# VH-VL binders against Prolyl 4-hydroxylase subunit alpha (phyA): the designs that were tried, part 3

Target 1, 225 residues: Prolyl 4-hydroxylase subunit alpha (phyA), of Dictyostelium discoideum (Social amoeba) (q86kr9)
Amino acid sequence: KIFNKESLNQLEKKGYLIIDNFLNDLNKINLIYDESYNQFKENKLIEAGMNKGTDKWKDKSIRGDYIQWIHRDSNSRIQDKDLSSTIRNINYLLDKLDLIKNEFDNVIPNFNSIKTQTQLAVYLNGGRYIKHRDSFYSSESLTISRRITMIYYVNKDWKKGDGGELRLYTNNPNNTNQKELKQTEEFIDIEPIADRLLIFLSPFLEHEVLQCNFEPRIAITTWIY

## First folded at step 4 (VH-VL)

Design a35 (from dr7 with heavy chain I52N; framework fv_diridavumab)
Fold by ESMFold2-Fast, scan of step 4:
Structure a35 (fold): chain C 225 residues (1-225), chain A 122 residues (1-122), chain B 111 residues (1-111)
Amino acid sequence: as target 1 above (225 residues)
Amino acid sequence: EVQLVESGAEVKKPGSSVKVSCKASGGTFSSYAISWVRQAPGQGPEWMGGINPIFGTAKYAPKFQGRVTITADDFAGTVYMELSSLRSEDTAMYYCARGYSYGKYYYYMDVWGKGTTVTVSS
Amino acid sequence: QSVLTQPPSVSAAPGQKVTISCSGSSSNIGNNYVSWYQQLPGTAPKLLIYDNNKRPSGIPDRFSGSKSGTSATLGITGLQTGDEANYYCGTWDSSLSAYVVFGGGTKLTVL
C-alpha cells in the first residue's frame, strides 16, 4: 500500500507528499514517456493560454507549456477510441491514481470525491509557469473546486542544473525553530524526476515551474474535486 | 459573488446549547476553510475555531476547547458551530468566515457571513 | 483582554495619512503573518491586508501594511470619510497549539 496512514499524516501536517518510485517499473515508465512525447510530436497538444475559457488561474498565468486534456468515462475508457489505443500506459497510470482517490474516499470522513480531471503537459527548453494555485477562492471554487493535485513525472534523464523544478511554497507556521521573526517565503524545489508522484492540497499551496534548460519536460497531472 | 448565509438569531437560557449554521451560497465548502469568530458588543473579534474542508478536522481556541464543536455536511455546503453550557458572557454576534488554512492552521478570512446574534439571558 | 494591543482610537482629517499600530509577542506577530480587517458599523469585518503587506483584489493602494519585530502597522493615506470604521489586526499564535488571535480594535474617526 503506497498511500497509507503515514502518507495521510504527512499530507495533513505539511500539505504535500512526495512518493518516489511510484510505479517502480522501468518498462512501464518508458512506455508512459513514449506515449506522452508522441502525443506532443503528433501535434495533439495545444499551447496553453491560447484558449479563452480555460480555468481562471491558467488564463492569468504566463505559461510556456503545451497541454492535452485526457477524458475518461466510468469504465476507465477515454471517449476517443484512437486515443485510447495510443495511450494505454498513461491509462494504466491513471488507474493507479484512481486507487489513491479511492483511498481518500475510504479514510477521510465525508471526502466524497466528485470527479477527476487529467492533463498531459509538455514544456520545451525555456518554458516556465509563473506562481499560481490550482484552485480558486471565487464563487466557481466553492461550486466544484480542485481539492487534491497529483503530478506524475517521467523525465528519466533529468539532472541537477536542468531546471524545470516545481517550486512549492509551503509557509508552514510550525517552521519556526525559535521564537524569532520569520517572514521569508518558504519553499521547496521538487525535481521533476521520473517515477515521482507529488501530491498536494490544491487550494493551499502556491507553486511555479522554474525555467526549463532541457526538453521535453513531461508531467501528467490529475486533480480530485 | 459568493455569500456565506448564517442561520437566524437565537435567544437561549444559561446552561443550554446553541447550534448555528453557515451555508455557502451557490457552492460547497470543500475548497476553503471555515472559521467561527464571535464578537461581544463593544469588543474585538474572538476566534473560536475552524474546520479544514479536505480532512474535516476541526481546531478550537483553548478558551472554547470542550464547549465548542464544529462540524460539516460537506456536499450540502453547510458548516455548523455548536456551543454548549451557555453563559451570559456568550452573548455575542457569531460570524462564520471563509479563509486560508494550511494543515492545522488558519490565517486570514476573506469572506464573512453577516453574523448571527446569540443572546443568553436568564 | 485581547492578545494583541492596538490604540483604542485614532483620528485625522480628510486627505491626511494615519497609521494604526498592533503590538504582540514573539509567539504571534514576531513569528507569523499579520492580517488587517475593516469593520463598518453594523457590518461584518472586511479583509484589507493579508501576509503582512498584501492587498486582496479590490482594496485600493491607499491601504498598506508593514511588520517589524513584534509589531505591525496599518497605513491609510488620502483619508476619506468612508474610512471611519473599527480596524482590527489578526495573526496566529505559535505557542502550545496554533490559534488565531485578534487585536482589541482601533476606532478611526475622520474629523
Scores: ipSAE 0.029, ipTM 0.541, lowest interface PAE 4.4, mean pLDDT 81

Design a38 (from dr7 with heavy chain Y105W; framework fv_diridavumab)
Fold by ESMFold2-Fast, scan of step 4:
Structure a38 (fold): chain C 225 residues (1-225), chain A 122 residues (1-122), chain B 111 residues (1-111)
Amino acid sequence: as target 1 above (225 residues)
Amino acid sequence: EVQLVESGAEVKKPGSSVKVSCKASGGTFSSYAISWVRQAPGQGPEWMGGIIPIFGTAKYAPKFQGRVTITADDFAGTVYMELSSLRSEDTAMYYCARGYSYGKWYYYMDVWGKGTTVTVSS
Amino acid sequence: QSVLTQPPSVSAAPGQKVTISCSGSSSNIGNNYVSWYQQLPGTAPKLLIYDNNKRPSGIPDRFSGSKSGTSATLGITGLQTGDEANYYCGTWDSSLSAYVVFGGGTKLTVL
């Protein structure tokens, strides 16, 4: 089991989990990489916009990635036969992420996941995404907001200095033991290395993608609502 | 060690709404579920609902469905219970209580607030 | 809420033992752990027993719990006048409207 008592404890204490060697299958990782990059090379991805979509506002000073929405939810956009045949190994990954979603439903009382939403993202050399949250916490959007972010990386041969780390801001706004004198933000930089799965609480952790000094930087993100 | 601090007593008119708050003192809500339990004069406790603040999940008892809303603020620094369309029968002591264990967060409550008296009077 | 059935009252003399029953169904006690709470006049309920038979730190071993099928029992030995209180059982209901349920309460009188 991927999500167990220790995983829950880590998520409760830190707000995030890092799982390296998630699939632990080099052939599968290579196929996912190839499918992801081929989607980009065949112009299936479009420049990202501010509202977690691509249609309203595009500003490279805010985010410089190209994205493709991939849906499998029967109540959302379904994959057509043509796409499904082209991204079989990405779908294999999404099946594994669905198992983690089911584990959340099983171990967290009343979690009751509503839906998932998946995005393939590619950053080119120079691309970045400024500090943001994947959702916000409010009574109005409580049951329809993203609650969990799962990011899977497939960047082969990533090396220190290549950039493109995800900077996760670990300051807990819930912490009443705040530093009175120090208001500096605490963070960790998560290297976007192949077969790494990052899971974090969507409304609680601000994050950014640091400037990429390599291309393509590929990530597949699934949100749980 | 950890204490739950509830807001002060309320007196409300029938048909209005009341919002009661619950804040952790000496700890945080990040690892807990918080339940709201009311007790009318001379009656036993009645579970209204609860929330797991770190996941944003809320659940309500059928009797209160549609009238009660339980929310958390500041990433679970404070939890709230709002009850609408108040009736005289809603006059009760309202408690917040912490439920905590791995996978059984709502099953038992080990730390209770002192209670907030809500009186619905014409 | 009184979804679970308890006797409304029970009484015994100081030093004696008493048991308080709590009856439910397969959707609540039958499938889930039972908790017990003590409530003295003017106070919030206090957890006595959780997970059917476990005591929180600070609760005397005079208090015990057990569960069999769809029923649970709270046992109190060496009764003291300070044990006079209302006692409530509680559990989770796993039906379509899953939620926390309490018993109607038992008033313990120590005479």
Scores: ipSAE 0.073, ipTM 0.563, lowest interface PAE 4.4, mean pLDDT 81

Design a5 (from dr7 with heavy chain I54L; framework fv_diridavumab)
Fold by ESMFold2-Fast, scan of step 4:
Structure a5 (fold): chain C 225 residues (1-225), chain A 122 residues (1-122), chain B 111 residues (1-111)
Amino acid sequence: as target 1 above (225 residues)
Amino acid sequence: EVQLVESGAEVKKPGSSVKVSCKASGGTFSSYAISWVRQAPGQGPEWMGGIIPLFGTAKYAPKFQGRVTITADDFAGTVYMELSSLRSEDTAMYYCARGYSYGKYYYYMDVWGKGTTVTVSS
Amino acid sequence: QSVLTQPPSVSAAPGQKVTISCSGSSSNIGNNYVSWYQQLPGTAPKLLIYDNNKRPSGIPDRFSGSKSGTSATLGITGLQTGDEANYYCGTWDSSLSAYVVFGGGTKLTVL
C-alpha cells in the first residue's frame, strides 16, 4: 500500500513520487534482472521505433533503447505463452504494480482505469532518449490516453557517474514552445537504482534518459490508461 | 488564496445546451476536485458531478448521467460543465466549488464560485 | 426530494443558542463524515463544518458540529443577526453510486 495522506500530497504538489526498496527482496530483484537481461541476450527485444522493413530509417540520436512489449490479459496472465514461462518474476512485479493501479481506482474518485500497457527497455552504453512526454492532455482524451507512468529499475550496481539518469522536468509540463521556456526550466535527475519505483503523471511531466556510461540499463514501465 | 471565477449568465431555449466555465487560480499540479452544484429558485443545493482535473476523471450524479459533461482544459486551469437537452426545470444558479477527495468519494467543498444563472425559457 | 432530512425552520433571539438536526441512514451519515454550509441571501454556500466537527480557518468557535448514529447536529451559540441564513448538511451516500448528497435546508430566523 503506497497511498497515504503524504504520498497523495506529493503526487498532487510535485506530479511524481519515488519509492525506494519497493519489493525489498534481493533474491526477487536478482531474478527480475536476470529475466530482463536474458530477454535482451536472446534477441527478444527490438530497437525502439523499428518495425519489419524499416531498419534504414531509425534514428539513434532520438531514442537508443531496445524494447519488448509485455501483454497481459484480464486475468493478469501473460498473453504470449512462451514468454509466460520465462519471465515469471517480471510477472510477479507486474502483479505488484496492478495493486497500485487498484489503489488509484480506490483512492481517486471515478479514476476507472481502462487498461495497462507494459514495456521492458534495455539501454546499452551510449544509449539515450531525448526529452518527451508519455501523453498529451490537449491532443487526446485522458480517458483513452496514458494517465500514470510507473517505472521500475533493476540496475543493481549503478553508481554516480554511470549516467542513464531519468531527468524529470518539473516546471515545464505542457511546454509546446521549448526554446522560449527553456531558460526557466527546472528538473530533477532520478538515478535508475535497483528496486526504485518512479510514479508520475504522464501528460504533465516531460522527461529524458541521459546518456548511459554503463550497460545494461534496465527499466520496466507500466502505464495506466 | 484560491478563487473560482464563473462565466456570465445564460438564457437558453428548451432542447438546447449550455456550457458554463469555472476558472481556478493557483498551483502547478493542483489536485483539488472541482464540483458542480446547482440550486433551483427556492430549493436546496444539488450535486451534479465533479472532476479531478489532474487525472482527467469526471464523475456524475445518476440524475445527470447522459446529459452532463464535465471537462478541464489542457492546463487544468479552467473546468467546464455542459448540460444538454435543456428543460425548464434546469433553470437554476450553477456553482463550481473546490473540494478534496480521499478514496473514491467526493466529500466537502471549501471554496465556491459566485454562481452562474441559467434560465431556460421558450 | 433530498436524501437527508432537516427541519424547514428554526428561530431564536440574539445571544441565544440553536441546534439544527440532519437525519440520514447508515449508507450516508451513519458511516460517513458530515459537513455543514451557511448560505446568506443572494450568496453562494459557505463551508462551516467538515469531518463532523472541524472548523475551517476563519469560522468562529460558536459554530460546532456533532454526529451520533445516523444523525448530525449543527450548534450555533451567541446568535447574531448576521447568522440569519439557510443551513445545509452534506455528506456522501455509499449506496447511491457514491455521490454527494445535501439536506433540504433549514431557514434560521434571528428574531
Scores: ipSAE 0.103, ipTM 0.609, lowest interface PAE 4.3, mean pLDDT 83

Design a6 (from dr7 with heavy chain I54M; framework fv_diridavumab)
Fold by ESMFold2-Fast, scan of step 4:
Structure a6 (fold): chain C 225 residues (1-225), chain A 122 residues (1-122), chain B 111 residues (1-111)
Amino acid sequence: as target 1 above (225 residues)
Amino acid sequence: EVQLVESGAEVKKPGSSVKVSCKASGGTFSSYAISWVRQAPGQGPEWMGGIIPMFGTAKYAPKFQGRVTITADDFAGTVYMELSSLRSEDTAMYYCARGYSYGKYYYYMDVWGKGTTVTVSS
Amino acid sequence: QSVLTQPPSVSAAPGQKVTISCSGSSSNIGNNYVSWYQQLPGTAPKLLIYDNNKRPSGIPDRFSGSKSGTSATLGITGLQTGDEANYYCGTWDSSLSAYVVFGGGTKLTVL
């Protein structure tokens, strides 16, 4: 279990939590890496893009990663049977992330998770993702939006200078009284090292992926709605 | 030290709506659950609902579900309680209070606003 | 009516001790932690006790709490005129789908 009084206070106070050695199993991490990279090498991932009206287009100046959505049913089974046999160890990771979702439901009053959404992402040399939020806070909207972001990294050979850090902007927007939020200057750079799990509040923390000087940069993200 | 500052007194007609605000200052607003508790003249406190601003989640007592809406403004650090279809029995003092939880349950409140008087009369 | 039952009133003289009871069921007090609040006339409630018997910073040792079975008790020793107030117990109730329930209140008169 990850949530006790100290970790909940940390998440409430700072809006994020970093857990190193999440699985603490080098063989499992290597298998997750292999499965992830093999999906990319077999052309199962598509270039990420932007929506413009009813048209979809790709813009590498905004987001340079390749993505694959992983869909699971209500019984935590990967819906694509061929995929299920290929990514067993990624599925094991997702089961572990579901336990964290259950902890949110148990410790946060009326959290009542609605659904999860999972994405495998691979960045190549030169890839980046400009500053953004994973959702926005809207208590007046009927739209169900992401509340929690969980990012798991499997980059076992990452070293300082390789780039691809996730820059998390840590200023709380609750202090602003503007029509739109100004760019924040307070940040922390999170190295995308193997077996690191980053959890943060989706509507409140802007973040970006700095330019990668290595490949592949692999991350598996699960959002809780 | 957190302080909760509530909006001023309201006088409303039956059938209208009232929206009361609660601003947290002197600490991290989003670190706590905020509960709304009302007290009619001569009566004990009645929990209406609460919100955890950081997660955007609100929980309502069954008696008020469908009439009460609790929201948070992440820009100003303010929590709102809106009560619709007002009746004379909604005349009460309305408090916001910083809350704690036990697991998924709202539990106790340690810092209270001074209260907002809402009077419903024709 | 309230889910938690308190005596409507109690009275005692300055310097004496008084106890205020709060009775519930297994779905609330029996299985859950109890809090106590003091409300002076014209003021918001003030937390006196949480987790059955713990005092927040600034609350004098004269105030104490206890819980036995489905009942809880607030104790006040060395009673002072400034203790004249309404007192409310509170907890959550797992069976009613509401998370917070309060007692009906006890008016303490210092004679």
Scores: ipSAE 0.058, ipTM 0.598, lowest interface PAE 5.4, mean pLDDT 83

Design a8 (from dr7 with heavy chain F55L; framework fv_diridavumab)
Fold by ESMFold2-Fast, scan of step 4:
Structure a8 (fold): chain C 225 residues (1-225), chain A 122 residues (1-122), chain B 111 residues (1-111)
Amino acid sequence: as target 1 above (225 residues)
Amino acid sequence: EVQLVESGAEVKKPGSSVKVSCKASGGTFSSYAISWVRQAPGQGPEWMGGIIPILGTAKYAPKFQGRVTITADDFAGTVYMELSSLRSEDTAMYYCARGYSYGKYYYYMDVWGKGTTVTVSS
Amino acid sequence: QSVLTQPPSVSAAPGQKVTISCSGSSSNIGNNYVSWYQQLPGTAPKLLIYDNNKRPSGIPDRFSGSKSGTSATLGITGLQTGDEANYYCGTWDSSLSAYVVFGGGTKLTVL
């Protein structure tokens, strides 16, 4: 598994982990890619920028991806029976991500995960997602809000210059002069390469998806509440 | 650099509850666990529990489970310890302390608050 | 009642060496790292040793730690009057995961 003294210490200090060759199964990765892209080509994904009650979400300069929510029951079964028959390899991936959720429950005292939520996202050429957080921290939010973000990438032909990196902001704010804090901005760009799993602490790390110069850019995200 | 500032002394009646606060000054709680440790007059330290805000919910020592609640108001600021159903035996100095942890292991405490005196008397 | 056993007191003269023992079981000291704390009268405990034998920044090398089996030892050389304090060992009990336990304390008197 992924959690040992070193990886837990890194997650505590840095707020993120990168795991390359997560499945380490080229045939399975190809099948996940095919299933993901076919969902998009069959018009099963909706524009993420469409949100009832807010005009800002219609602006593709803010968020330009297409998304599909994948709902699973407590027995790890995809609830939509038509979807279940077409994304068996994505479901295999989600089973592997559930094992990581179980590790959090076993290793972190009283973590007691409440639920997971999964999203398939596809970006086209020119797509982007501006800086945001997946959640906000408070004691109450830790029990009902997203605590962990896990993003799995399947872009097997990605190369430098293609764009679409996830820029993860690793700022270390302290209780010093706000002017000094604003002058220092740390980040790391995570290339969305195939079989890479990124895990980070949802309330703590701002991130953005840089403009894509290729398509499709595919990511499968599972949040732990 | 980082200091832990605890709330002021409390005098409580048996059966009531007390809530003590611990605020980070000169830093934040983001990278470390915060433990609550009490010390009764003339006795050694006793670990009550702690919170690892960045990774999950609080952990409590078995002796205090059901009576103690440890919460954090926000990422940058304040951790609280609430102890209910107070008895005279709960009269003690209550410390918050920043600790190291490796997930499920609360480890050692390197920065300590100055302590809050809680007296339980009728 | 303390889970870890320490002698209640120890004494020595300035410049001398003293050792303070801490005894536990396989579920605590035998399986886990040991820390040591100094507490001057009227103050909060101060970390002296962590991970059995490591010193935080600012702690002089007169203070040392060791662990063997289910016991740990704090050593203090070149005793100074300012070392007069209570000393506590600490570890966690692996049977309960993350449950921190402390010794009953040793009062060091520098005569």
Scores: ipSAE 0.013, ipTM 0.488, lowest interface PAE 7.4, mean pLDDT 81

Design a9 (from dr7 with heavy chain K104S Y106S; framework fv_diridavumab)
Fold by ESMFold2-Fast, scan of step 4:
Structure a9 (fold): chain C 225 residues (1-225), chain A 122 residues (1-122), chain B 111 residues (1-111)
Amino acid sequence: as target 1 above (225 residues)
Amino acid sequence: EVQLVESGAEVKKPGSSVKVSCKASGGTFSSYAISWVRQAPGQGPEWMGGIIPIFGTAKYAPKFQGRVTITADDFAGTVYMELSSLRSEDTAMYYCARGYSYGSYSYYMDVWGKGTTVTVSS
Amino acid sequence: QSVLTQPPSVSAAPGQKVTISCSGSSSNIGNNYVSWYQQLPGTAPKLLIYDNNKRPSGIPDRFSGSKSGTSATLGITGLQTGDEANYYCGTWDSSLSAYVVFGGGTKLTVL
């Protein structure tokens, strides 16, 4: 269980949580790494971009990652039968992230998670992703939007200077002095080290992936709606 | 230091609706939940409902279900409470308060606004 | 729909100690933490005690709380004239529609 009074206060006050040694199982981490990299090497990932189906979806100035969507049904089972047999350890990780989703439903009154969405992302040397939010805030329930971002890293040999940190902008967007805050940006750089889970509030924290000086940079992201 | 400020006093006719705002300052992530609590003259406080702005979730007391709507603005740090089909019994002081719910085991309001008066004229 | 029961009034002299009770059921006080609020005339309620027995910063140690079974108690020692106010207990009710409930209030008169 990740939630207690301290972690809830951290999430409420700062909008994010960092959990190191999440699985705490070196063999499992290595298998997840191998499965992830193998998906990339077998050309199962596509170049990401803002406008798919045009030349813009290959625009490296916006985002330089390769992505694979992993679709799971309402019973948390991978829909693609061939994929489910080849990423069994990634599937184990996703089951662990589902337990965290259940914790949100149990701890946060009326959270009532609607669905999840999962992405495998691989960055090569030189890859980056410019500043963005994962969703927009809507309390009126007109549309279903991502509320929670969970990013799991498997980069077991990452070292300082390798780049590829996730720069999380910690300015509170709900502050009444937002114009002043935009002029004085605050951020932290989160190293994408193996077995680290980053959880943050999707509509509130802008973030970017700094240029990678190593490859592959692997991250598995699950969003809670 | 978190402060909550309600909008100004309102005088309304029976059958109309009133929408009161609550503006939070001094950090919004520390406002886990914002509750609306009313107090009729000479009576104790009555919880109407609350919202957890960072999660977009609202919950209402059974007495007000269907008549009250609590919402929050994107990035503004403002929470709203709209009460419809007003009656003379709705004349009260309306407070917004920062509430905390860590599941069902801990729920309290540590910061309160000064309150706004809603009068329903007959 | 549950109600928390408090005595309507209590009185004591300056320097004395007083206790205010709050009685509920298993679905509210029995399962959940209790808070206490002080309301001076013309002001908003002020949190005195949370999580049964904890004080917020700025609340003097003269104020204390306790909980046993389905009942809670607020204690005030070294009573001062400025303590004259209404006092309310509050908790979460975990019955069918889980919601916040308050006691009916106790008026403390300092003679």
Scores: ipSAE 0.090, ipTM 0.592, lowest interface PAE 4.6, mean pLDDT 82

Design b3 (from pr7 with heavy chain Y101F; framework fv_prolgolimab)
Fold by ESMFold2-Fast, scan of step 4:
Structure b3 (fold): chain C 225 residues (1-225), chain A 121 residues (1-121), chain B 106 residues (1-106)
Amino acid sequence: as target 1 above (225 residues)
Amino acid sequence: QVQLVQSGGGLVQPGGSLRLSCAASGFTFSSYAMYWVRQVPGKGLEWVSAISGSGGSTYYADSVKGRFAISRVNAKNTMYLQMNSLRAEDTAVYYCAKHPFWGYTSYFDYWGQGTLVTVSS
Amino acid sequence: QPVLTQPLSVSVALGQTARITCGGNNIGSKNVHWYQQKPGQAPVLVIYRDSNRPSGIPERFSGSNSGNTATLTISRAQAGDEADYYCQVWDSSTAVFGTGTKLTVL
């Protein structure tokens, strides 16, 4: 029900969609927030950017978030049963995002979603993530890669000046079919406010998380392959 | 290189049936939506049907709904258009065409050579 | 479904610029694609998503799309550009083609 003629045309032309009041359920949003922050407080998240091999380096100047991967099976069930019992409301959100995935399969010819991948991310004061992209467009290789990024925010007390906006570089998503994208200066800053869902085309739009002046900054991201 | 090779056209009487075939090579067939577009001789292009890469979703122009059925067999890299209850107005060159690399908008980056279907007595 | 209006024919002198229009209500909110078709041949994609050229299409071909009009521009026209040209949009679950324009290079 998300995609009507106007929203599909905007996604095609601009490469992104912003949906406010996605769940439109304050109690559910609060429960998702609590579950997300409790995962962090119980030391379930790891510092992003850390090499877990024999060489251990991390650079907080590149990305300063803490992350937890949430794995679901083909029946949309969280694989870890302990996790499943503690993040029931996050799982509810993921079910709603699966409906969007199914809608992509129904309305966009040739979409044929392969799988999804979900990450919970928490930023503390001073945290940021420099400009990057979630995948690269490759017409030559036809490799399996992330095609859609969906980011859901639960920061209910965010206000202007708190930082942590997602800066989405929108210079020309329809013309960025290169393997290597050139730097762009055109952008929009997306405030990470509660119950906002951001959807964008993963290979085309570079983005960054601006420095946070509040904590916790919480986002739940699902990628569609 | 992408190639679409068509077959199955011909002369048929009104009310008859024909099945068109489109054999694909040069790309991962199951990853791409495929289309049928027709053209009445001397006239413009008219979209007829679409099928998703998996075959799970099909689309039809109102003029052919209930009479035409699009299908594909990914193991054979082939798409079909089954045309039933044919009418004189269905006389056209039928083209198969390919969707671009996973596009969020539909256009036709490669076309088959076309197959003439003539519906007359 | 949207109706796409094209002129029946356009003439251009060799080496001059041809402009072929595609009119439609609020067509600037849609992605417009353009095809070239020579007699007895299948169509060939020349512009996709308003202004992008496929590999092998010369820079003389360009496109624009705003408001109610999309335009295919062919600069420095050559004899080999003589063909029928069709615009196309995808509207929800259907592809809609323009009537087509015969380009004559004089």
Scores: ipSAE 0.015, ipTM 0.569, lowest interface PAE 7.1, mean pLDDT 84

